# Ledger of designs, part 187: VH-VL binders against q9vpl3

Target 1, 224 residues: q9vpl3
Amino acid sequence: RGKINIQRPKAPHYERARVVAVTQPKYPELPKAKSCFKTRAERTQQQQENPYNEIIAREVRNWLDHSRLVAFFHLSSITADDIFRVRVQLHKQNLHLKSYGSKIIEQAVKNTRYEAIVPLFHSNHCIVFSPDPEKTAALLRIVRRVPQMVLLGGIVEETMLSRNQLVAYAQMPGLHAVQAQLVQTLSQAPGHLIQQLQAHQNSFVQVLDVHAKNQMNEETPKST
Below, E stands for the ipSAE of ESMFold2; O stands for the ipSAE of OpenDDE; V2 stands for 0.75 times the mean of E and O plus 0.25 times the DockQ between their complexes.

## First folded at step 7 (VH-VL)

Design C16 (framework fv_imvotamab_arm2; at its last look DockQ between E and O 0.30; V2 from the best seeds 0.00; counts 0 for: pae O 2.1 > 2)
Fold by ESMFold2, look of step 7:
Parts: sequence; structure tokens; C-alpha cells
Structure C16 (fold): chain C 224 residues (1-224), chain A 120 residues (1-120), chain B 112 residues (1-112)
Amino acid sequence: as target 1 above (224 residues)
Amino acid sequence: EVQLVQSGAEVKKPGESLKISCKGSGYSFTSYWIGWVRQMPGKGLEWMGIIYPYDSYTRYSPSFQGQVTISADKSITTAYLQWSSLKASDTAMYYCARLDYGDYFGFDYWGQGTLVTVSS
Amino acid sequence: DIVMTQTPLSSPVTLGQPASISCRSSQSLVHSYGNTYLSWLQQRPGQPPRLLIYKISNRFSGVPDRFSGSGAGTDFTLKISRVEAEDVGVYYCMQATQFPYTFGGGTKVEIK
């Protein structure tokens, strides 16, 4: 409730990112237990880590709460130099590359609407945070050249998006351009309106869908 | 350009109160932790504690718990270290530093330091 | 508390020669996620500390490649492959694996 499904196009195909995902190693699901008995040192470490993990989870919650764009990636083997270059490129676009332990993420999202993201972090991963959802296209452009980072999905304006939905979102024209097309279409006289609507029917439908989705994302349902 | 700018040197007498500041700029102040580190004259570094300016959550080193107060005012992007009653043993250089758990997991940027001198 | 022990306390070196600084922790610095949160800091005379190396071996932005870090578990090393005049100062190791965060006692690097 309150969220919208950004569903305007037919399901985006996975030709770009799916091909990369197929060529990446698939991490196994949760590893089998190595031992049911823990040493005193392991138990002490776990006890100390639980309070420490909660302290770090505070940082994760803050990033989630103040980021209008969050993107989740599977991270394959990558050199320190290559990840550094990617981090610099992302930072120039106000995109913040972070990595946290899976237990820390689980503690951060417990009893929140984002609890569903926890399974994404059973393997090697990274997260990109940004206050600027319009930077989604820049993010995907930068990462396209980094096959070690495989997009899993994201959050835009507090709405969970699949990989394909996030890619489709990144290709959506800007709100200003959408509003300009609406004004242009509505200002035409009826004598020319039929011809113009027939020629621009697909574009007009796209513009109305984007406008409606943007209004829904900025308002509660009761405000419409 | 991430910067941490600390308040100027202080000369105080035992028993006086003091509040020194650390102003962050060039980054999202509430997204990163601020730690305080003491360096006694001619000695090494000691971690005093850390604060998360977004919600003012603090954690102190046991050696400094109850001895100082760490606080922040996110509206002016400033963290503080304060004493209610200074002792001669508080004479030291005090640094603030930014901590990033999601990337470097360490103190990546440091203030210039504030020299506090407490003497009769 | 994790005690961090640095050796040597002072390292006078000839310009252009290597330097090696050791740091030993009283217990393992390996976090439950497999990462080790050991950092190296440099403090030049009259300046605040600055980050050189994080997570054992990763150079921070702007740090020359003559600095390298290595180690595992409880034993860590900072190496300067060719000491330059600007490298004079005190070097500290620091652990952030658990509270309280602790530093080594420091190693002063001086030019002979």
C-alpha cells in the first residue's frame, strides 16, 4: 500500500545484465553448518559482535532511510584498483558504494518494509546508495563496463524494483520533458488533434504513464 | 573536499568546564560517524569515543566513560567534546576524525587538532 | 581490550632505503565476516594523523605505492619500499574489529 509497481513497458529483457549474471559464478545457498559446537573464543566473539553489529546497522538504516535510490549487486572477484576506479566514478555522480556484512544488514532491516532484501546478501555483494533517483541511468552506465558487478535489483522512491524494472526506470524520460510533451499535445487545436494523436499515440501513452507514476511516488493515495 | 575544522587552542584551570568543536564540511555530515582521539604530550593516540550525528548515538571508550561528553548538532554540522570539570591530566591534543564502516572501516579524515592546556 | 604492540619504537633509515614496521595484536583481528579491520596511520611532525592503509593492505586515496601493508591474524607489517624525506613521522597501527578501538604505541621513522 502506498507503493506503485512501475510496470509500463512489457517486461524488460535481461540481454545486458542477465548475460553477465550467467557468466558469473553462482554462490551456493546458505552453507551447511560446519559444526554444531563452538569454542569459547567463537562464543565470546559472537557475543561481542552482536552489539557491534547493531551499532553498524545504525549506519545501514540511515543510508536506507535517506537514499531515494538503492541498488544491490552481486560482486565477483575484482582487483582493488578496479573497485577503486568504480568507486571514484560513482562518487562523482553522488553514488555511494558500500559493503556490509549480511548479519548487519539483517539487523538493520528487521521489522521494516525492506526485510525482503535479506536473501540478496547470502553471497559476496555491494550496495550503491544515492539521494538522487535520477542518477539511476548514470549508475547503470558506469556498471555496464564492470562485469564483476551484477545488478540484482533496487529500491527507488521506497519501492522495491527487480533488475528489469530498475533498468526500465533508468530509461524513462525526465519529468520536465514529459510535462513539455503534455503541454504541446493539449495546446493543439481540435482540427489538428486527431492527426497528431494518431501519430503520437504511443508517446502520449508513455507520457501519461510516467506522469501518473511520478505523482503517485510523490503523494499518498489519499492525496489524489 | 571533506574537511573537519576544530575550534582553537584552550588554556584552562583545573575545575573549569570546556566544550571544543569539530565542524564537518564537504560531505553528508549525518551519514558518517565522528570519533574523538586524545594525544597526550609526547605520547601516542587514544580513542575516546564515537558519535553518529544523525541520531546522536554515542559509544565511549571505558577509560573515558563518565569523564567527557560527546555530542553533535546536525543542524550546524558540528560535533563536540566537553568536560564539566577539567583536570591537569586532561592536557593534550584532541582530534576529531570521520569514520566510514561501509567502505574503509577506519578514520579516513582528521581535524587539525585542538590543544587543551590545563594548569594552575 | 585488544593490545596493539608496535616494533621498532624508532626506525632511523637512510633516504632511498626500505623501512619495515611491525604491529602485533593481543588477539585475532579477523572479524566474523572474514575481514580484518587493521589500519595504518601516518603522523608527520606537527600534523594530524592521516590514513595510509585500511583493511591490512589497501592504500587509501592519494597514498604512494611505495607504502604497502601485509599480515594476517595477529601479525601485521607496514613497508616503505624507498623512504623519502616526506615520510618522516610517526606511524600507528589501529584495530577497529571491536570496541574499544586501540592503537599501537607508534613507530618513529627518521632519516639518518
Scores: ipSAE 0.664, ipTM 0.846, lowest interface PAE 1.4, mean pLDDT 79
Fold by OpenDDE, look of step 7:
Structure C16 (fold): chain C 224 residues (1-224), chain A 120 residues (1-120), chain B 112 residues (1-112)
Amino acid sequence: as target 1 above (224 residues)
Amino acid sequence: EVQLVQSGAEVKKPGESLKISCKGSGYSFTSYWIGWVRQMPGKGLEWMGIIYPYDSYTRYSPSFQGQVTISADKSITTAYLQWSSLKASDTAMYYCARLDYGDYFGFDYWGQGTLVTVSS
Amino acid sequence: DIVMTQTPLSSPVTLGQPASISCRSSQSLVHSYGNTYLSWLQQRPGQPPRLLIYKISNRFSGVPDRFSGSGAGTDFTLKISRVEAEDVGVYYCMQATQFPYTFGGGTKVEIK
């Protein structure tokens, strides 16, 4: 029985080698970016309920409660430096970029109206908060220049919006402008109604006048 | 601009009570945590505790638990550190600082400090 | 409690020369969410502490590029590429990964 050379294991039979080669999971090359986002597996380690999470969750809840604009982004291979740059730009517009763990978000929104956002936080994410919903257009303008930030959705004036809806919202005239237009339109409605009512009355009077004239003409005896 | 302004220096006797203040301005006071840090003369920094002004939630270092009271008045954007009975060992510089958990997870802005001297 | 140990206690440096400060934690500062909440603070004489670096290597706003932070797990380093006169003071590392938050003992940077 030949000594198993542990230092130079005999190459497996060609067929076995082929099967092993084909069945070897092609692991995507780990992005060499130093900021190695811990693999999903590392993130799922049983986070012991740390009082720390509760503390941070309070902060998250506060931001959600006081923000009129909330936007959720997926972060794809973004560096800390890139995040910082974006943060500075956003800050100039009174937009606040924050990043929290998914479990913290889950804890923060549990049993609240925001619970529906939890599925958005399965990967690296950030949240932008603003007290001003009119800054939506500014936010989108800034983020368009940052391909690593992918808009997932948001909350505007307590309404959850999809990505597409947020984009549409940003293109709409301001609420006040729309309200002004609505008021103007409504203010014109009574005038139009009056005009229509008067038109019908005038038409009716005309018909009666014609009828009266015709009757008068029939009563005039042809003086032979 | 974010600013934290603390109350002036205090000279007290052992056994006296003291309340020092930290007023925040230039930011949403209720959205950020305030921490207190002690620095004894010629010594390093010691974390005392933090408060969330939004709901006055407070956490203390075990070393300072029961020794001091941290409070806040959000209406005037002010945090407080209080002693019921001062000791000579309480002589130190006390700093308030803003803590942001969303980005920095650190004390990003600091007050100028309040010197507390407790002598007989 | 996490113990933060800084070395050296004192760092006399010649102007224009680099300085390096080490901070070691008694346990890993990697949070369950993958972030490491290590900060570096500068305290100039007679002044309050100032945030320099957060999350190991991120410079805070207004901090010169001569300051850099590095490290992982339990070992962290603050480097000053070219020490200036204004850099004189005590530097502290701080962990915010676990309560209670703890500071290093400080490193005094002085000009030779």
Scores: ipSAE 0.207, ipTM 0.649, lowest interface PAE 2.1, mean pLDDT 85
ESMFold2 (binder alone), look of step 7: mean pLDDT 92; pTM 0.946

Design C17 (framework fv_imvotamab_arm2; at its last look DockQ between E and O 0.28; V2 from the best seeds 0.00; counts 0 for: pae O 9.3 > 2)
Fold by ESMFold2, look of step 7:
Structure C17 (fold): chain C 224 residues (1-224), chain A 120 residues (1-120), chain B 112 residues (1-112)
Amino acid sequence: as target 1 above (224 residues)
Amino acid sequence: EVQLVQSGAEVKKPGESLKISCKGSGYSFTSYWIGWVRQMPGKGLEWMGIIYPGDSYTRYSPSFQGQVTISADKSITTAYLQWSSLKASDTAMYYCARLDYGDYFGFDYWGQGTLVTVSS
Amino acid sequence: DIVMTQTPLSSPVTLGQPASISCRSSQSLVHSYGYTYLSWLQQRPGQPPRLLIYKISNRFSGVPDRFSGSGAGTDFTLKISRVEAEDVGVYYCMQATQFPYTFGGGTKVEIK
């Protein structure tokens, strides 16, 4: 019942080549991959299932609230057995592989600074959650052998990172020193802060489209 | 190793209260839903409701709404099913089971069951 | 509520022969993800249910490959290619497409 200060943007398509590939039928025995031939009626039904999706969104919000590492992947067609084996490997490292519908993600991040990630989920995707940001290197090692999972970017310590920034983060020694440097960056000269914000914004090509649709597209959910 | 361990069998009289438990271990208790399922003697399975221990959100089957209370205590990783006033028709086996929507295997791990007998 | 109808109610089978169990839903089980949220559970005598098959045809961990699931829309089938003595029990289908979650009435598999 509270006021909502955010209008949800129209869902754009940023991965045109991947969307075309996904719209071509795959083998019928790959049920984890989204069907490329979903009808308009099925998509409309997904939108009209909002109350049920809100229940599932609670789970997503809980994962986001308690994860210091979140990684986003594009997911190509993969067998249930193969994705299950990847999930087991990740779980051994306290890395939790999940997949949710785009409408559920949209409902989960509504009224948060993470709302800009919603366009990432309009194609086939998966998310890896972890309370342990030092496990980023282990994540990348495991996924390297899974060509069906293509890293798009992530969130580390509530900061959005590009694919390249996340890879660089995984290679840095002294995780605590990196966290302290990120916090201390906010107290430095405005030019240095602008460069870091510009780098983070450039890591999400989909975020640039939010600005094109809005007179003021820089909502900054504050963190202490 | 994921385990759900339920409290022991109960023998009660009509009108008495009862609270049975389901303790989860081997996983992040607050990250997964816990559902309750009834099985009357010699009969099939009935879904009673679910709880998300992370925020205590609870959803009931319409057939059980108002007849039972589902709760959880995340500090001891335990979910509960409670009656304020038992009926003879509540005699059944009660199971808890784990579920999430992000992995979604259905109810993937089940407790051993708690037999509740209500007789005069 | 989605009604799940199983047939047969009882399936006596000769050891080593196949068994087939049917499950029919009163409406489509396709969820907003485009998957059909239909699972199969096994309940051996005196034991709690255990997950066998999820999303129509995917075997859960530790489930032998003699179990297979198939189907689409409203019609689903669980097959046991070669029944073994340990397969005796009651099998349930379950839908998780909408609340309330509902189960089939069960099919008892037993050795002749």
Scores: ipSAE 0.507, ipTM 0.770, lowest interface PAE 2.2, mean pLDDT 77
Fold by OpenDDE, look of step 7:
Structure C17 (fold): chain C 224 residues (1-224), chain A 120 residues (1-120), chain B 112 residues (1-112)
Amino acid sequence: as target 1 above (224 residues)
Amino acid sequence: EVQLVQSGAEVKKPGESLKISCKGSGYSFTSYWIGWVRQMPGKGLEWMGIIYPGDSYTRYSPSFQGQVTISADKSITTAYLQWSSLKASDTAMYYCARLDYGDYFGFDYWGQGTLVTVSS
Amino acid sequence: DIVMTQTPLSSPVTLGQPASISCRSSQSLVHSYGYTYLSWLQQRPGQPPRLLIYKISNRFSGVPDRFSGSGAGTDFTLKISRVEAEDVGVYYCMQATQFPYTFGGGTKVEIK
C-alpha cells in the first residue's frame, strides 16, 4: 500500500476530477476588503496634507502666477551634470529651470486656471519659468542642443500653447514688429483699393479716347 | 546677483527685546522662502524656522516655537527674527538663508550672519 | 525628528589626498514624491555656510568637480577626491525631507 504522500496527493481519476470541479461550491468572491482597493482618490484624501507638500505647492503656484512664460519639458535619461549645464545656460537668460513631482503640481494647480497642465506630468518632467515672454526664442535655442529635453507645450501671457504653437510664437517678430507689420498692411489696403478703382476709370477713358480718334479719322475727306 | 545682507552685531542684556533683519536682493523676494539658522559658539547649525514672504506664512522648529518670532516685510524685501526677552543662552551667530523648493530643495544662498551677545 | 549622524568628527587630511565624510539618518530621507532631499554644506572658518551638494549627488553652481556626493535611503557620503587648502572647514549634511529640518553635527576637515 503506497505511502499516501500528503504533500503530493495523486490527482483523482479524470471523471472524479471533473465532478469535483463542477461540485466545488463557487464561493462568492470575498468582499474585497474596502481597505485593499482604496481608489487612488481615497488614498490621496486620507493622506493628511503633509504641511511640507503645501509649502512646495505654494512655491509652484507662486512661480506660475509671476511667470509670463512657462514651458513644460519631458526629460529622457538626462544626467545631473547635463541638467546643471542647461540650468546655467538658462539662468544666464533669466530662465529658471525647476523640477517638481507630479503630485506636487497637481496640488499646486488644483481648482486654478492652470489645472489643464496636470496631464502633461506623467513621467520625468521639468518646467522653465520666465517673467519675460520674449525669452521664448532663447529658451528654444538652448534646449535644441539638449536632445534629452523634449518640449511638450507652454503658457505664454496666460495662454496655453501647444508645442507647435510655442515654436511658432518664438519665430514671430516681437509684438511691436507685428504691430508695425499690421499697420503697414492696413495702410496699403486703401492704396490698393484706390488703384483698382482708378484702373477701371483709366481703362474706360482710354477706350473712349480710342473711339474718338477713330471717328475723327473717318471724317477726314480723302482729298483727291 | 542674489544677496542676503543681515543687520550688524548686537550686544544685549538678559530680558531685553531684539529684532534683527535680513534684506534680500537680486531675485524675486516673494518667490522664495527665507529660513533662520542658529549657530552657538563652537557648535553646529540649528534650523529655527522658515517664512514665505509672499503671504508671511511661517513654520517653526518645535525647539524654537514660542521662543522667537519670524516675520517679513515684502515691500522692502526684508525678513526679521525677534525676541521678546533675551536669555544668556541666546548668545549665538544667526544666519538667514534663501530656501529653494525647486530643483535644489535647500538653502542655496546665505547671509553673512548676525552675532548676538547676551551678557549681564 | 530625524537625527543626522556624521562621522568622523574630525578628518585630518594631507594636501592632495582624498577625504570622505559619512552622514546617516535615523529615518529614510526618500520623500513620498521619490526625491531625497539631502544636502551638503561647507563652512569655512569665519564664513557663513555654503551649499555644495543638493539631492544627494548634484553639485551646486560654482562647486569644483573634486566634490561628489553619493548614497541612498539613510546612508550618504561626501567625497573630496583631492583636498586643497581652501577645503579646510566644517562640513554639514542637512535633510529637508521632513519638518523640522535637521543638520548633522558637522565634520571638521583639517590639513595635517
Scores: ipSAE 0.012, ipTM 0.502, lowest interface PAE 9.3, mean pLDDT 84
ESMFold2 (binder alone), look of step 7: mean pLDDT 92; pTM 0.939

Design C18 (framework fv_imvotamab_arm2; at its last look DockQ between E and O 0.60; V2 from the best seeds 0.00; counts 0 for: pae E 3.9 > 2)
Fold by OpenDDE, look of step 7:
Order: C-alpha cells, then sequence, then structure tokens
Structure C18 (fold): chain C 224 residues (1-224), chain A 120 residues (1-120), chain B 112 residues (1-112)
C-alpha cells in the first residue's frame, strides 16, 4: 500500500471530485478590510498635513509666482556632475535649475492656476526658473548640449507653452522687433491698397488715351 | 555672488535685550530660507530655526522655541535674531545661513558669524 | 529628534594620508520622496561652516575631488583621499530630512 503522500493527495475519483466541487460553499468575498489599504486619497491627505512638505511647497509656489520663464525637463540617466555643470552654466545666465519631488509639486500647485503642470512630473525631472523671458533662447542653447535633459514644456509670461511653442518663442525676435515689423506691415498696407485702386484707374485712362489717338489718326485726310 | 553679512560683535549684560542682523545680497532674498545656528564656545553647531522672508513664516527648534524671535525685513533683505532678556548661557557665536530646498536641501551659504558675549 | 553621532571625535592624520569620518543617524534619513538629505560641512579654525557634500555624495561648488561622501539609510561616511594642510578643522554631518534639523557632534581633523 503506497505511502499516502499528505503533501500531494491523489485527486479523488471523478465523481467524488464533482460532488466536492458542487458542495464547496461559495464564501462571499470577505469585505476587503478598509484598514489594510489606505486609499491614494488618504495617503495624499496625510502627506498634505506634513509641515515639512508645506515649507518646500511654499518655496516652489514662490518660484512659480516670481518667474516669467519656467521650463520643465525630463532627466534621463544624468549624473550629479553633469547636473552641476549645467547648473553653473544656467546660473551665469540668471537661470535657476531646481528639482523637487512630484508630490511636492502637486501640493504646491493644488487649486492654483499652475495645476495643469502636474502631469509633467511623472518621472525624474527638473525645473528651470527665470525672471527674464528673453533668456529662453539662452536656456535652449545650453540644454541642447545636454542630451540627458529633454524639454517637456514651459510657462512664459503666465502662458503655458508646449515644447514646440517654446522653441518657436525662442526664435522669435524680441517684442520690440515684432512690434516694429507689425508697424511696417501695417504701414505698407495702405500703400498697396492705393496702388491697387490707382492701377484700375490708370488702366482705364490708358485705354481711353489709345482710343483717342486712334480716332485722331483716322481723321487725318490722306493728302493726295 | 551670494553673500550674507552679519552685524558686529555684541557685549551685553544679563537681562538686556538684543537684536542681531543678517543681510543677504546677490540673490533673490524672498526665494530662499534663512536659518540661524548657534555655536557655543568650543562646542558644535545647533540649529535654532528658519524663516521664509517672502511671508515671514518661521519654524523653531523645540530647544529655542520661546527663547528667541526670528524675523525678516524683505525690503532691506535682512533677517534678524532677537532676545528679550539675555542670559549668560546665551554667550556664543551665531551664524545665519541660506537654506536651499531645490537642489542641496542644506545650508549652502553662511554669514561670517556674530559673537555675542553676555557677562555680569 | 534625530540624533546624529559622529566618530571619531578627533582624527590626527599625516599629510598626504587618507582620512575617514563616520556619521550615524538614530533614524533613517530617507525622505518620503526618496531622497536622503544628509550634508557634510567643514569649519576651519576661526571661520564659518562651509558646505562640502549634499545629499550623501554630491560635492558642492568649489569643493576639491579629494572629498567624497557615501552611505545609505543611517550610516554615512566622509572621506578625504589625501589630506592637505588646508583641510584642518572640524567636520559636521547634518540631516535635513526631518524637523528639527540636527548636526553631528563634529570631528576634529588635525595634522600629526
Amino acid sequence: as target 1 above (224 residues)
Amino acid sequence: EVQLVQSGAEVKKPGESLKISCKGSGYSFTSYWIGWVRQMPGKGLEWMGIIYPGDSYTRYSPSFQGQVTISADKSITTAYLQWSSLKASDTAMYYCARLDYGDYFGFDYWGQGTLVTVSS
Amino acid sequence: DIVMTQTPLSSPVTLGQPASISCRSSQSLVHSFGNTYLSWLQQRPGQPPRLLIYKISNRFSGVPDRFSGSGAGTDFTLKISRVEAEDVGVYYCMQATQFPYTFGGGTKVEIK
């Protein structure tokens, strides 16, 4: 009689297995004890009550409120040394590179005009702040040399811009140059309109002149 | 260049009030925290508290809560540490330092220190 | 409060030789956001403290490469690969993970 393996009992006869399967009490799923899994909301609420996080969040908010240029970057496998080098270069241009936790950013911008930036902070990231929006071109020049820094978007003059829009902005001539161009364009518009209006009149006068000349030539008697 | 310049050395008697200053320059004063650190003669560093000059929000070490007052005047980019009534045990070097929470999470720039001597 | 314990209290070192300072925290210094806010400061005689290392192993601006920081959780180390005369002073570890911020007791580095 083979030793009854208590660790791997032989499957009962097919008929017995069917009866056992049908007679097994279906226990209602035990209510997931609310106590073991704090909902994301509960975890977030507890973090909001941390005075330490509030202090950092306040700093973040201050940077956002006083910056006219804010740029968001993803960091891909960048070393501390590389970050330091970039920071020094940016600092020389009055650009301030900062890194904060995603939760801190969320807390800082909650119920504010900046709330839309939260989805940008899902991975390793850094933020560059500047009081001068004209430094956008300088910023992009510096970060182009750093492949580990990927531009995600930014805020310029309280307007959120995509990556492409920031690049376009950096290529634009200064506000004064754009204004000058606009004035030039507007000043040329009346001249073109006048030329177009005069062109029709001039054409009409030319046709009349040709007609008059032809009539004069017909009236000159062929002196035999 | 980031600089913190502190007021000069003070010699006081027990029971007198004192207010020392720390002036920041070369950076946005309202964007960084200022902390005060005590160093008793021949002893180590003790964190006293911090202030955010932007709105004058303060945090104190429990050991210094109620013993000193930290304040700031953002218009002149100056932070203050004050005592209402000095004790002989307050004799120490006091440092102000800028606290950065963006990259370093530490005191990155320090003042030269203010020596306070309280003696009868 | 988090207690920071430094060892040794004094470290006499011969010029050109390496030095090592240990800092132990009573609790983990890993913040909820995953960073460890441990810094090392140098105080030369008659001077204010100077930041050397931040976040365990990052050198602050102007700090020579002979200084290095390492560690995790509760145990941290500052190393000087080749001690120079200008390295004489007291070194402090500092935690900024939890209020109140706290310093180690300091380690005095001297030349033999």
Scores: ipSAE 0.073, ipTM 0.616, lowest interface PAE 3.0, mean pLDDT 85
Fold by ESMFold2, look of step 7:
Structure C18 (fold): chain C 224 residues (1-224), chain A 120 residues (1-120), chain B 112 residues (1-112)
Amino acid sequence: as target 1 above (224 residues)
Amino acid sequence: EVQLVQSGAEVKKPGESLKISCKGSGYSFTSYWIGWVRQMPGKGLEWMGIIYPGDSYTRYSPSFQGQVTISADKSITTAYLQWSSLKASDTAMYYCARLDYGDYFGFDYWGQGTLVTVSS
Amino acid sequence: DIVMTQTPLSSPVTLGQPASISCRSSQSLVHSFGNTYLSWLQQRPGQPPRLLIYKISNRFSGVPDRFSGSGAGTDFTLKISRVEAEDVGVYYCMQATQFPYTFGGGTKVEIK
């Protein structure tokens, strides 16, 4: 009987067929659906009340937001003495070696464009932060001597880079050096050189860096 | 050099307010937590709470919740511990210390301490 | 709250001899991912505390190699292999595995 109303609604009586067929509820609201909604809301609230992980994730978010260079490494088994030596060498270059749990990283990048980095933290790992993107070459030089640290990729100037892209970035002049060359060129060169430099930067940024979009938006080429 | 420099010793009477300071230098102040630790005369260490100066988020030990206020001013790289009404039982040495969850999970640098004496 | 119990309360030691300090937690300090967030602090007379050992056994920068930490689960040990005059002071264990952070009661190391 109730079964017929849900899946096979009972046939209405003849005198009621014209009205009942239009007004008959075919899918009554189930009490379990209301309870399930509250249960999901309760679970969501409990996840938002995970204070220890959220506290550490604040630190990670701050490092991500205020570091113009971030590098991700797979970390093989390493002695305390070896990691200490590496940390000291990195610190001298304003490079900060950190290690956070994978769930902390997941929470820190949730709802950010950096969510794509989460798979990098399935295995043992460490992260290097720095405000100085020009220190990328120094970072790679130091890590070449540390086989236990295997570069996976990074973030430079808010742009995610693969391992190969990060290595390529380390071989180029810094953004500040490129800007200085542009100022020098503007004082001497025809406009086609400026156009070529901006096109080269845009091509490079399109494959390597989101920051080039701001440079294109701010600099309108002037033909000469 | 990472350094935490605290304000000088204080002598107060019960019922007075007090705000002591902890100035950080030689590091990115907004990137590390600052904790406050009490040491009563002849006693051990008690964690009072922590603050993250980057966003001013605070967490207090239950024993000190509502007893003190922890705050920070990132523009002058300074953290504060404040009482609205001191008690004689607040006589103690108070330390600030830096915390880094990224590696050490311990208080790696400590201030010199601020002796607070509340005489009735 | 995790209670941290230190023994002994006082450890008089002959100069050049070893000292051993025990710390026991009321529950396991092992966190997810296998890390244990136990630290050892040294407080010399008239000085603030300083970090000696983090994550059970890792020596902080500038700490002499005569200091070593060991342990697992709920039982931890700080060992000084050859006590020197500058090692006089009070030693604390601390856990950072969960809030509130808690310290052991301290162990006073003395010469003689």
Scores: ipSAE 0.351, ipTM 0.726, lowest interface PAE 3.9, mean pLDDT 77
ESMFold2 (binder alone), look of step 7: mean pLDDT 92; pTM 0.941

